# Miniprotein binders against Protein EXORDIUM-like 6 (EXL6): the designs that were tried, part 24

Target 1, 305 residues: Protein EXORDIUM-like 6 (EXL6), of Arabidopsis thaliana (Mouse-ear cress) (q9m8t8)
Amino acid sequence: REPPSQIPNGTLDLSLLWYGQFTPTQKERVHDFIESLNFDAKEGLDPKVSAWWKVVESYQERFEVKDIYRQKKSNRTVAPRIKVKVVRSYVDEKMKYGKELTMGNGEKLVETAIGNMSKVVPVVLLSAQVRAHGVGFCDGTCQHNALAKIKGQKEPRRYIMVSNPEVECPGECAWPFHTADKGPRGMTYQPASGEVGADALVIQLATGLADLATNPDLTKSLFKSETTPYNDDVKKNHESSSMYIVDPATKCTRVFGSGAFPGFTGRIRVDPITGGAFNSHGINHLKFLIPSIWDPKTKSCWTPM
Short names: E, the ipSAE of ESMFold2; O, the ipSAE of OpenDDE; V2, 0.75 times the mean of E and O plus 0.25 times the DockQ between their complexes.

## First folded at step 13 (miniprotein)

Design m4 (at its last look DockQ between E and O 0.90; V2 from the best seeds 0.82)
Fold by ESMFold2, look of step 13:
Structure m4 (fold): chain B 305 residues (1-305), chain A 96 residues (1-96)
Amino acid sequence: as target 1 above (305 residues)
Amino acid sequence: SPEELKLYQLKEEIYFLEIMIKYLEELVREAEELGDPELIKFAERVLEFLEKLIKELEEALKKLGVDPEVEEAKEKLEELKKRIEELRKKLEELKE
């Protein structure tokens, strides 16, 4: 089926549900970030969002390399590519379940984002108008990468949920673009997009995508395997692999550059003209601040710069 | 041009350094007024990082050719280096 010496391709098909009202910048920022994951231009400015994504992709080589090359068992080590695509978007500006969500309504939003698609990762984005504490935000949690039991389905479905924290918990979930509520005082910076919510959503989405794409139970789904991989990630994966680090981007929360420590982002850049803080470049020379990823080899956070 | 891009990126890092120095100057003033040992420890860690970063940026600028814009960046970095040295002196007094 696949010729020799071909690099395997995986796909990560996303279905977005925009719950509540979002600015054009917030929508564009999320889409531009996602497109930047696939953009591997040689002539681009370093650090690149795509180089960061290659670190995420390498986790699949670490755990399940043999299954990636589906023609035969192979002795080759191959660096996989995972293309990230938005295959559907749903919009609910009127907020069917109101501004205060419960766990039950959160599950219904995941069902809506899935629609009739069997091989998609639903991404629920909650606007600043939504009080998301009822679905588990703002008490040490700023994004979800989790499994949901969907009515009428045998297998649980993996989802990502992010929430614009500008109103409810900016000090918990919008640092470094807002002063932290707890911990060291720390320096704050301006978001490169000009909107705290837009760049906070990017950090949350980047964290969720990285945590999802590094999970070894997802290899077959990402690389068009016949087996569905949705399980309880924390419990089952921890018992199955002593080398697996649960949610490796979440493990590096608030680390944005080399030399980071509590209250300090680490080494980043600031645009002298706009004042925007960033550590990576995407499409169209756009600048992003993205999280770090735990590296088991070095037992430390891999940082964009 | 590749050299123009390198200078552009170095200027972004120099501006990050300047912002951090301004922040640290305010932090050290606050630590002196309050006598907060945790704030002093935090400031020390930030200062150690900035001292290493400025040396790295100096070496990176030396690798660029002779140009008025490169010399302007070097002069800016020398100004920031003096501010860091003043901060180090102040912090050593506070640690006592």
Scores: ipSAE 0.798, ipTM 0.922, lowest interface PAE 0.7, mean pLDDT 82
Fold by OpenDDE base, look of step 13:
Structure m4 (fold): chain B 305 residues (1-305), chain A 96 residues (1-96)
Amino acid sequence: as target 1 above (305 residues)
Amino acid sequence: SPEELKLYQLKEEIYFLEIMIKYLEELVREAEELGDPELIKFAERVLEFLEKLIKELEEALKKLGVDPEVEEAKEKLEELKKRIEELRKKLEELKE
């Protein structure tokens, strides 16, 4: 069988669990951001969220795709696209497990988000009213990209968990839309959406998605087909590569533009009308502030600006 | 037009620059009042960044040709440049 001329695109099917009460703006902002990831408009304002996502996609080329191509005797190294779609959205406004979450309850939320779907990436969003300290938020953690053991499944499932920090720890996880608790008194900006919680959620979600999508384990899941045998041995070798780092977006936390340093975002833009800070454009020219991503080649944080 | 779009984006960056200059002015005042060496260092880093940014913006505007709106942006940038220069002088004085 002739090797396929093109590496098949991967798909991340997201199952969203909204735990608690969210504003319409928060929900819309998250959805708009997700839709912006694969919105490749030829024309429009730069930088683009989609360009940012292309950098995320490029990790596949750097570490896994090359091997796939080598196996197929193809000299073309084209990074596959990773399409991101919301396939399920479940809202629990009643908060079945209460406002104070334990680690055990957190796992149950992940299970709920997965439901009966075997291939989905569960994304658990916690509202501002949720006390998420019990599940590891705040104190240095603003998002989770982790593995959860799911009952009845042999392999652990990767999940993303994010929390709206606007109430619980805005000084830690809502910067630069809130004054930071630590470090120099940096500049604070208005959120482009008008809501601190909404834009903070997007930053955390973006971080989580980037970290998840660049994880070698995802490559296995994305490209594991009956027709494309995944060589586990090759994966092990790549993991040992000095070029691979875990959680490249987390590594570049609080870097939003070039020239960033502690207490300063770096080069970003501010909408003169709304006062909103942003560094990228999504669907319908929506303005977003998204995190930087570590570039293993340059050994620096890649920024949209 | 592509030029108009570029100008629009540059205006957004100029606005960012303006906001940051205002912020830096406040920092410098605070540094003067408190005499905090760490704050002075931080202010210097911000200043260096802004000086670089303003040069880049100047170069970008030069590429857009001659247009009344472009000229207005240039004038604004010149104003901001003067403010940055003043801040540099103040910070230098604080180090003495």
Scores: ipSAE 0.782, ipTM 0.918, lowest interface PAE 0.6, mean pLDDT 89
ESMFold2 (binder alone), look of step 13: mean pLDDT 87; pTM 0.849

Design m5 (from k3 with M20L; at its last look DockQ between E and O 0.89; V2 from the best seeds 0.82)
Fold by ESMFold2, look of step 13:
Structure m5 (fold): chain B 305 residues (1-305), chain A 97 residues (1-97)
Amino acid sequence: as target 1 above (305 residues)
Amino acid sequence: SPEELKLYQLKEEIYFLEILIKYLEELVREAEELGDPELIKFAERVLEFLEKLIKELEEALKELKKGDPEVEEAKEKLEELKKRIEELRKKLEELKE
């Protein structure tokens, strides 16, 4: 008998550029968070980082379920699994393009993260030494999820750029680990890792990954189909549906738990031994505080708890 | 065991509750000193959340094995926190007058 076919899997291959100097904890937290996205073990503690990622995956529910039934055609679409993997890391501790981020050197950082690799998603992580205010960081956004036109390439490339906010704008992008600089004063908590700059980076990266992976423009690159039915579905997905909202994690900025309102995280947990605040569990018994995502099914911010 | 895990996670939520109560106690003291109506409104919203959450945690603890020393310790902690919440409600109502 034929082995059962599985639900199609998409891939999200990340190429990281660590621009500037980072602590070992910052690097470990980012890698551990990324690996936690697909950690779905039954024995894992709830809430899970992987459950949060499943909300992201649900934005891509455009696949026909033909292969699951084998002998039946279905008009139903289902959400695929999206496997996230770091395939390459570049490190530039000396900051060859300087400490002042401009539009011009920002594009070069994205090109560096791509390197000679095609079909990766470049992720630029900016250290605390980088001044990014001049290109829109620390003023309504703490990460960039955008398209870059790459010299010598036919199609523009989607990228993520995040800043470590602990020096330039901790009150905007490191809350709740730092007092907010705008709006209600708000309560603060200790980072689960013990480092503000590590856990704030995870919040920014989580936001950027969710905003990127929910974008219907990514269906083609996520699944890399050669068939016309898949390409037809990708073309339909390029048209925004009324259910998709641009940057759904950014839409839920500073919401971390149910019952949140400006200045208040909502329902979370605090580890009585370490004092660290969290709302989710990942690999190796690690605890993370991750942002909410707009959920198109409930038309509200989905919170881990 | 499953019951030990549930108790462990309830303790994490109880500790969150305690930290939030400490924050609100400072916030209400500041509201009294400053008379800031926005601070009073913010404190009221936090207090409403606390009152809802502590009831949920009390019900969750009632479902655990009676007589377990760790369960009884957690119940005693919640009773302490409940009294602090009631004290905060009283103070906040005085400020709103």
Scores: ipSAE 0.803, ipTM 0.926, lowest interface PAE 0.6, mean pLDDT 82
Fold by OpenDDE base, look of step 13:
Structure m5 (fold): chain B 305 residues (1-305), chain A 97 residues (1-97)
Amino acid sequence: as target 1 above (305 residues)
Amino acid sequence: SPEELKLYQLKEEIYFLEILIKYLEELVREAEELGDPELIKFAERVLEFLEKLIKELEEALKELKKGDPEVEEAKEKLEELKKRIEELRKKLEELKE
């Protein structure tokens, strides 16, 4: 079988677990954002969420795609696309494990999100009513990209867990839609959706997705076709350790535009009608504020604006 | 049209600029009242950003059709905002003395 001339596109199949009560706006914003990742409209307003996602995709080219290309003797360095789809959505409004989550319960939520699906990326969303301190939130972060050991599975599974911080720690995780607890008195903006929790949740999700999608472990899973023997023996000439950064979106936390500094978002836009802050456009010209991503080549945070 | 879209986006950026200028005006007032050197430094950084942004926006507007009433209105707005920025610069300089 002729090796496919092109590196196959990867697919992230997301299984969403909504833990707690979410507003329609919150759910809609999350879905709209996810759909915006692969919405490559030729025409429309810039910057685009999809352009942001292309930067995420470009990480594949930097590390593993080169090796794949070397193996296939292809000189074409086209970064594979990462298609993101929601394949499952489960809602637990009753909060089976209560409002106060422990690490153990968090793992159970991940298991629930996976269910019987072996190839899904579980995304656990915690509502504002959930106390997420027990799972490590509201201590500098409100999202996790991590590995969980799942019962019955040999390999740990990567998951994303995000929390709506609007009640528990808005000063930590809802900036710039809420005053920050620390640092200079920065300017605050209105959320584009009209709900602080919705837009804050999207920032957390975007961060988690970017960090997950740029993780080398995921790359292996995305492009390892069952049929292509990943020759483990190819000494990963890891190009200089200096180019690989773990969690590039987390590294650029609170940077939303060029010229950002502590207490200032950088160059963004504000909708004159709604007062909402944004730096990108998604499906149907929906306006989003999304985080920046570390560029290891330039050693700076890449911003949509 | 592409030009209309560009103008629309520039207007959004001008609006952002205006919001930031208002914010900086507040910061400068507070700095004047409190005499906080850290606040002054922060205000200066914001000012530097604004000065860069306004220059970029002016350049962008020059690329649009001359004589368009909407473009001219945007230019006029930028001129107004530029004056406000200059005043803020002056005030911040005075606070450093």
Scores: ipSAE 0.798, ipTM 0.923, lowest interface PAE 0.6, mean pLDDT 89
ESMFold2 (binder alone), look of step 13: mean pLDDT 86; pTM 0.842

Design m6 (from k5 with A46L; at its last look DockQ between E and O 0.89; V2 from the best seeds 0.82)
Fold by OpenDDE base, look of step 13:
Structure m6 (fold): chain B 305 residues (1-305), chain A 97 residues (1-97)
Amino acid sequence: as target 1 above (305 residues)
Amino acid sequence: SPEELRLYQLKEEIYFLEIMIKYLEELVREAEELGDPELIKFAERLLEFLEKLIKELEEELKELKKGDPEVEEAKEKLEELKKRIEELRKKLEELKE
């Protein structure tokens, strides 16, 4: 059997747990954003969310997936695509574990998000009503990409947890839609969705997804065909390489466009009708503001704009 | 048309520029009043960025169809904004002296 000429695409199957009360706009915005990741419309306005995601996908080229090398015989290294799909959505409006989350309860939420699905990436979204300090939020970040030990599973599972910061810490995590608590008093913009919490949540989710998808551990899981031995030795060499960067989106926090500096987003666009700030387009020409990603080649934050 | 779409995008960027210039004008006024050196530095950095942006936008507009009323309007707007930036540069230079 001729080795498949194409590197098999990876798939991130997301299981969403909505913990607390979310507005329809918040839910829709998250879904629209996720759908925008793989929306490769030839026609449309630039920059695109999908182009941003392609940069995320390009990190896979750094990981010597044997299948990538097989394609190296053809001078064109095509990075495998990562398809992102929501396969489950669960809503806990009652907040079973209360409004104040502990680390222990956070782990339980991850377990709930996984359920009986062994291959899903759990995404836990915390509403504005949730006090997320107990899980490490509102101390510089409002998203986690981390590993959790799940009962009954031998290997820890990677999860994303994000919080809507609009109430608890808007000055930390809702910039540039809210004034920052620290640093220069930068300009604030209107969210493209009309809701600060919705757009802030998307920024956090985007950061978490990018960091997760660029993690070598995930690459191993995504492209582990039973037949392709992931050469663990390559991990050691790449870890030592100056090119291995953990959490490239987190590294570029608060950079949304070229020329960014503390207190300034960089080059972005503002819709003259709505006043909404954005730097990318998703499905149906929806406007999004998404974070930058560290490019280890250029040693700079790559921005859509 | 592709050109119309490009013009639309340029208008969005021009609007961003306008908002930022307005913001910078406020910052400069505040800097004049408070004499805060950090604020002055911030304003200068932002001004440099905006000066670069306006040049880029001018170049992009030149690539569009000449004589189009909408393009000409955009050019006129940029010229106005350029004048405002120049005034801000002068004010910031005066504050450093």
Scores: ipSAE 0.795, ipTM 0.924, lowest interface PAE 0.6, mean pLDDT 89
Fold by ESMFold2, look of step 13:
Structure m6 (fold): chain B 305 residues (1-305), chain A 97 residues (1-97)
Amino acid sequence: as target 1 above (305 residues)
Amino acid sequence: SPEELRLYQLKEEIYFLEIMIKYLEELVREAEELGDPELIKFAERLLEFLEKLIKELEEELKELKKGDPEVEEAKEKLEELKKRIEELRKKLEELKE
C-alpha cells in the first residue's frame, strides 16, 4: 500500500461541562470562539481566529504525525487540519459538588464531562461562583491542560479546565480586562463581548486548546482512526522529537501582539464603535482577543498582529 | 472594497493608538508627581513603541486614495496624535533629567 500524498484531517471532539451559573453572553462567546476555529472564509478580515488555529495545526508537520502515515520526514505535505467540534454540553447550575473545589471533586467534574464517551476531550468550565484555588488556580495558573486517571479506562485522559476569574483572581487571570496583580500596572481594556468573564474565558480556553492540541500525546487520537491506511504505533518514541514544546500558548502568556512587554499587550486593535479590544476575527464578524503561541521554528511568540 | 476595508482597520489601530496616548499622558503626569523611576522607564518603553507605530500607520495611509474625505480625516487624527506623542517625548526627557 502506497502512503497518501496528504495527511487526512483530524477531529477534536469536546465535551463541555458548565459548572455553576453562566450568563448567556458567556456561553455564546465560548461557542462562537470554538466555531471560529474551523471557519475559513475565502476573504475576510485579518487576523483570523482560524489563522491562529492553523499555527496550532502546523505543529503536526512534526515527524510523529508523518510516522502515522509512514511518510518520510522529507515528504511534502500540507499540515493537516484539526476540526474542533462540541459533541456535548452538560450544565450543572446547581453545582452538585459545591462551590469549593478540592482535588477529589475536581476529578469527579472531569469524569462527569467525559460521561460514557471514550473519544472526547472533557472541558470543565467553572463559573465565577466557584473557588478553584484548591485545584491550583490563581497560583500562576489560569487554565489547566492536564492528565487525569479515569476509573475504568486504560489510558489517562487529557482534559481542559477553565475558570471565570472575575471573583477569585481577576488581577492574575482576567488581564488585560482587569488591572494586573503583579508586575507593571499597565493599561486595561474593554472586552469586545461587553463582559470581562466572557472574554477572559475565551483567553483561557484558547490557551488550553492550543496547549492540548500541540501535545504529541494526542497525535494518535487526533489523526489515527479505523480508516488510517497504516496501522503503526508512532508514539513509542515521541519524546525524541526536536520540535516538542510543552504548553506553547502558556509559554506566551500575556503576549497578545507584536512588541509586547510586561504591562503592555503589544499591538492590538480597538473597535471605535464598541470600545472593545481585539486581535482577531471569527464567525459573524465577531472580534476576539486571543493569546500568542510559541513558534519553535522562529523561537519566538507568534502573535496575531 | 479592499481599500475601504484597509481604511476601516487602520481606524481601529488609530483608535488603539489614541487610547494608549491618553493612558500615557496620565501615566507621565503621575510619574512627575510621584517621581517614580519605574513609571518613567515603563512610559519610555511604551512611548518608543507608539512612536514606531505612528510612523507605520502614516506610511499605510499614504498608500490610500488622496483626497478621499475619510482618508484625510484619518490623516488629520494621526497628526493630532503625533503632536501629543512629541509633547510626551519632551516631558519624559525633562523628567529623566
Scores: ipSAE 0.809, ipTM 0.928, lowest interface PAE 0.6, mean pLDDT 84
ESMFold2 (binder alone), look of step 13: mean pLDDT 87; pTM 0.851

## First folded at step 14 (miniprotein)

Design n1 (from m2 with M20L; at its last look DockQ between E and O 0.91; V2 from the best seeds 0.84)
Fold by OpenDDE base, look of step 14:
Structure n1 (fold): chain B 305 residues (1-305), chain A 97 residues (1-97)
Amino acid sequence: as target 1 above (305 residues)
Amino acid sequence: SPEELKLYQLKEEIYFLEILIKYLEELVREAEELGDPELIKFAERILEFLEKLIKELEEALKELKKGDPEVEEAKEKLEELKKRIEELRKKLEELKE
């Protein structure tokens, strides 16, 4: 069967688990951000969250799609789109496993987020009330994507876990909306949403999503159709490719605009009315501050601005 | 209009510039008080960024309709900020001596 001339668009179905108490603003910002990823308005203010997500999508072209298209002698590779949708949202305000999470409890949260759904990406959001040291947060990061072995499933499932750092470690994970604990006392900004926890949470989520979506393991899950022969040999070649970088958003942590350096965000914008810092626009012209992404071609962090 | 949107965005960047200049002014004061070489270096890096940004914004404003009162106001604001940057440059140079 001739390989399809076009790689079908992938869908990333997210199952959200809200662990702890979240404000309406926090929940709204997360949902608005996710919706902004695929919001390709022709008209509007630049930069756009969707443009940022296109950079994430371009990783698929670099690693897998290129090989597929090379077979068809097509010089024009169009990166497949990754549509992101929230398909489930579960709230555990009572925090069944307590405020202090262990690694074991973390895995259970992932299981809870998955439920009976076989094709979802679980996203576990930890509220500010949660002590997330036990799952590796507040030690250099407040988000991670990883594989979890799920009971009853043969293959491990990739998940995203993010924490609201506003209480536990704002100086580590809420910059630039909070003074950094380490390094120069960089300039601090107001969050565009008005809530530090909300905008900080979005930064963590954005980082996690970008890192997850650029992972070659995801490509197999997103684009494997009964009709598209996935060449397993491509995976081996990708790991050997000098262009493969693990966690490109994490690599560009604390870079938000061009000219960034430790203690400085780089070029961003500030709303004169609200004082909120941002570097991108989402749905309904909502303003977001999102992380940069490593570009292996330029060997630099790609920034919205 | 596209021009109005561009002006709006430029105003947001001008405001960022202003906030950053204010921050640098504070840094320079602190550097004067503490004499911390690392702080001075950090301030210099910020200054370099500001100088680049202001030039870009000036050029961007030149592309907008001449005679527009809002554009002229923005230009005036940039001129003011440019003076502040120059003063900061002088102060930082003095601290290096």
Scores: ipSAE 0.818, ipTM 0.932, lowest interface PAE 0.6, mean pLDDT 89
Fold by ESMFold2, look of step 14:
Structure n1 (fold): chain B 305 residues (1-305), chain A 97 residues (1-97)
Amino acid sequence: as target 1 above (305 residues)
Amino acid sequence: SPEELKLYQLKEEIYFLEILIKYLEELVREAEELGDPELIKFAERILEFLEKLIKELEEALKELKKGDPEVEEAKEKLEELKKRIEELRKKLEELKE
């Protein structure tokens, strides 16, 4: 088949598992943040959440566009776009597998988020009631972006797991909305939503999504469609250059604005009416504080401000 | 209008600056009471950031219409904050000794 004249939009279909009890604000902030990734309208306020997401999309520039889609002739380099969609949102308030997370029941949660859907990215959100030290949270990690082998599938599946940052190690994972427990304590701020557990959850989810979507393991899943020819060997044939790093949002942990250093967020804004701290805007003029992403072109953390 | 939006966003940055100055004033008091050289170094880095940011905000306000009461109020606020930054610089230099 003849390849398309332009790169089609990639899709990142998320299947959310809400494990335990969450506030309405937590659910609303997560959904609004995800929708904001796709919102790139001129009338939106700057800095935009979608501008941040474009840095994530730019990681696909490590592949020549002709190699991804077997295009015969291309005289332009264009970064692929990644549209993010929640295709399932499942709530398990009863916590079927208990409140103490182990490797074994952690795998069950990922399988539950996948269900019978062959082409989704599972996102497991752990409520404040869940103790997650058994799978490595609070040991330098505030979210998991990891790979799981799933029965009945040839390729392993990448997933995101996020603990509640307000309860599980808030001094590591909810700063700057909570006092830090390691390094300089630094200044703290009020969350724009009014809930530490909601805005810190967005920070950790954003980190996991950015790290996942920049990982070369997902190139086929992001861009393959039935109508577009795809080079199935792209992953094997395109080694990451030393310029493109693994987990680029995690590399910029605790950086929220230009001029950041340990204990200091860098340049951000504070709403003088609400007192909420933020560095970006999403849909409906909503204000978010989101993490930075390592930009291989500048060899530094890209900040919304 | 575009100018009203610029002023609105500058007010958000001025408020960030004000909150950070208040935090630094408390931090410097703590550093003086404890005699902690690491707090002094931390305060110095924040103060350097404040000195740079306030200059940027002053320049941004100059682009806005002269005589506008809201713009003049923001300029007056920034002058107040500039004096507080200068006082912090003096106090911090005394602590380094």
Scores: ipSAE 0.821, ipTM 0.938, lowest interface PAE 0.5, mean pLDDT 84
ESMFold2 (binder alone), look of step 14: mean pLDDT 86; pTM 0.846

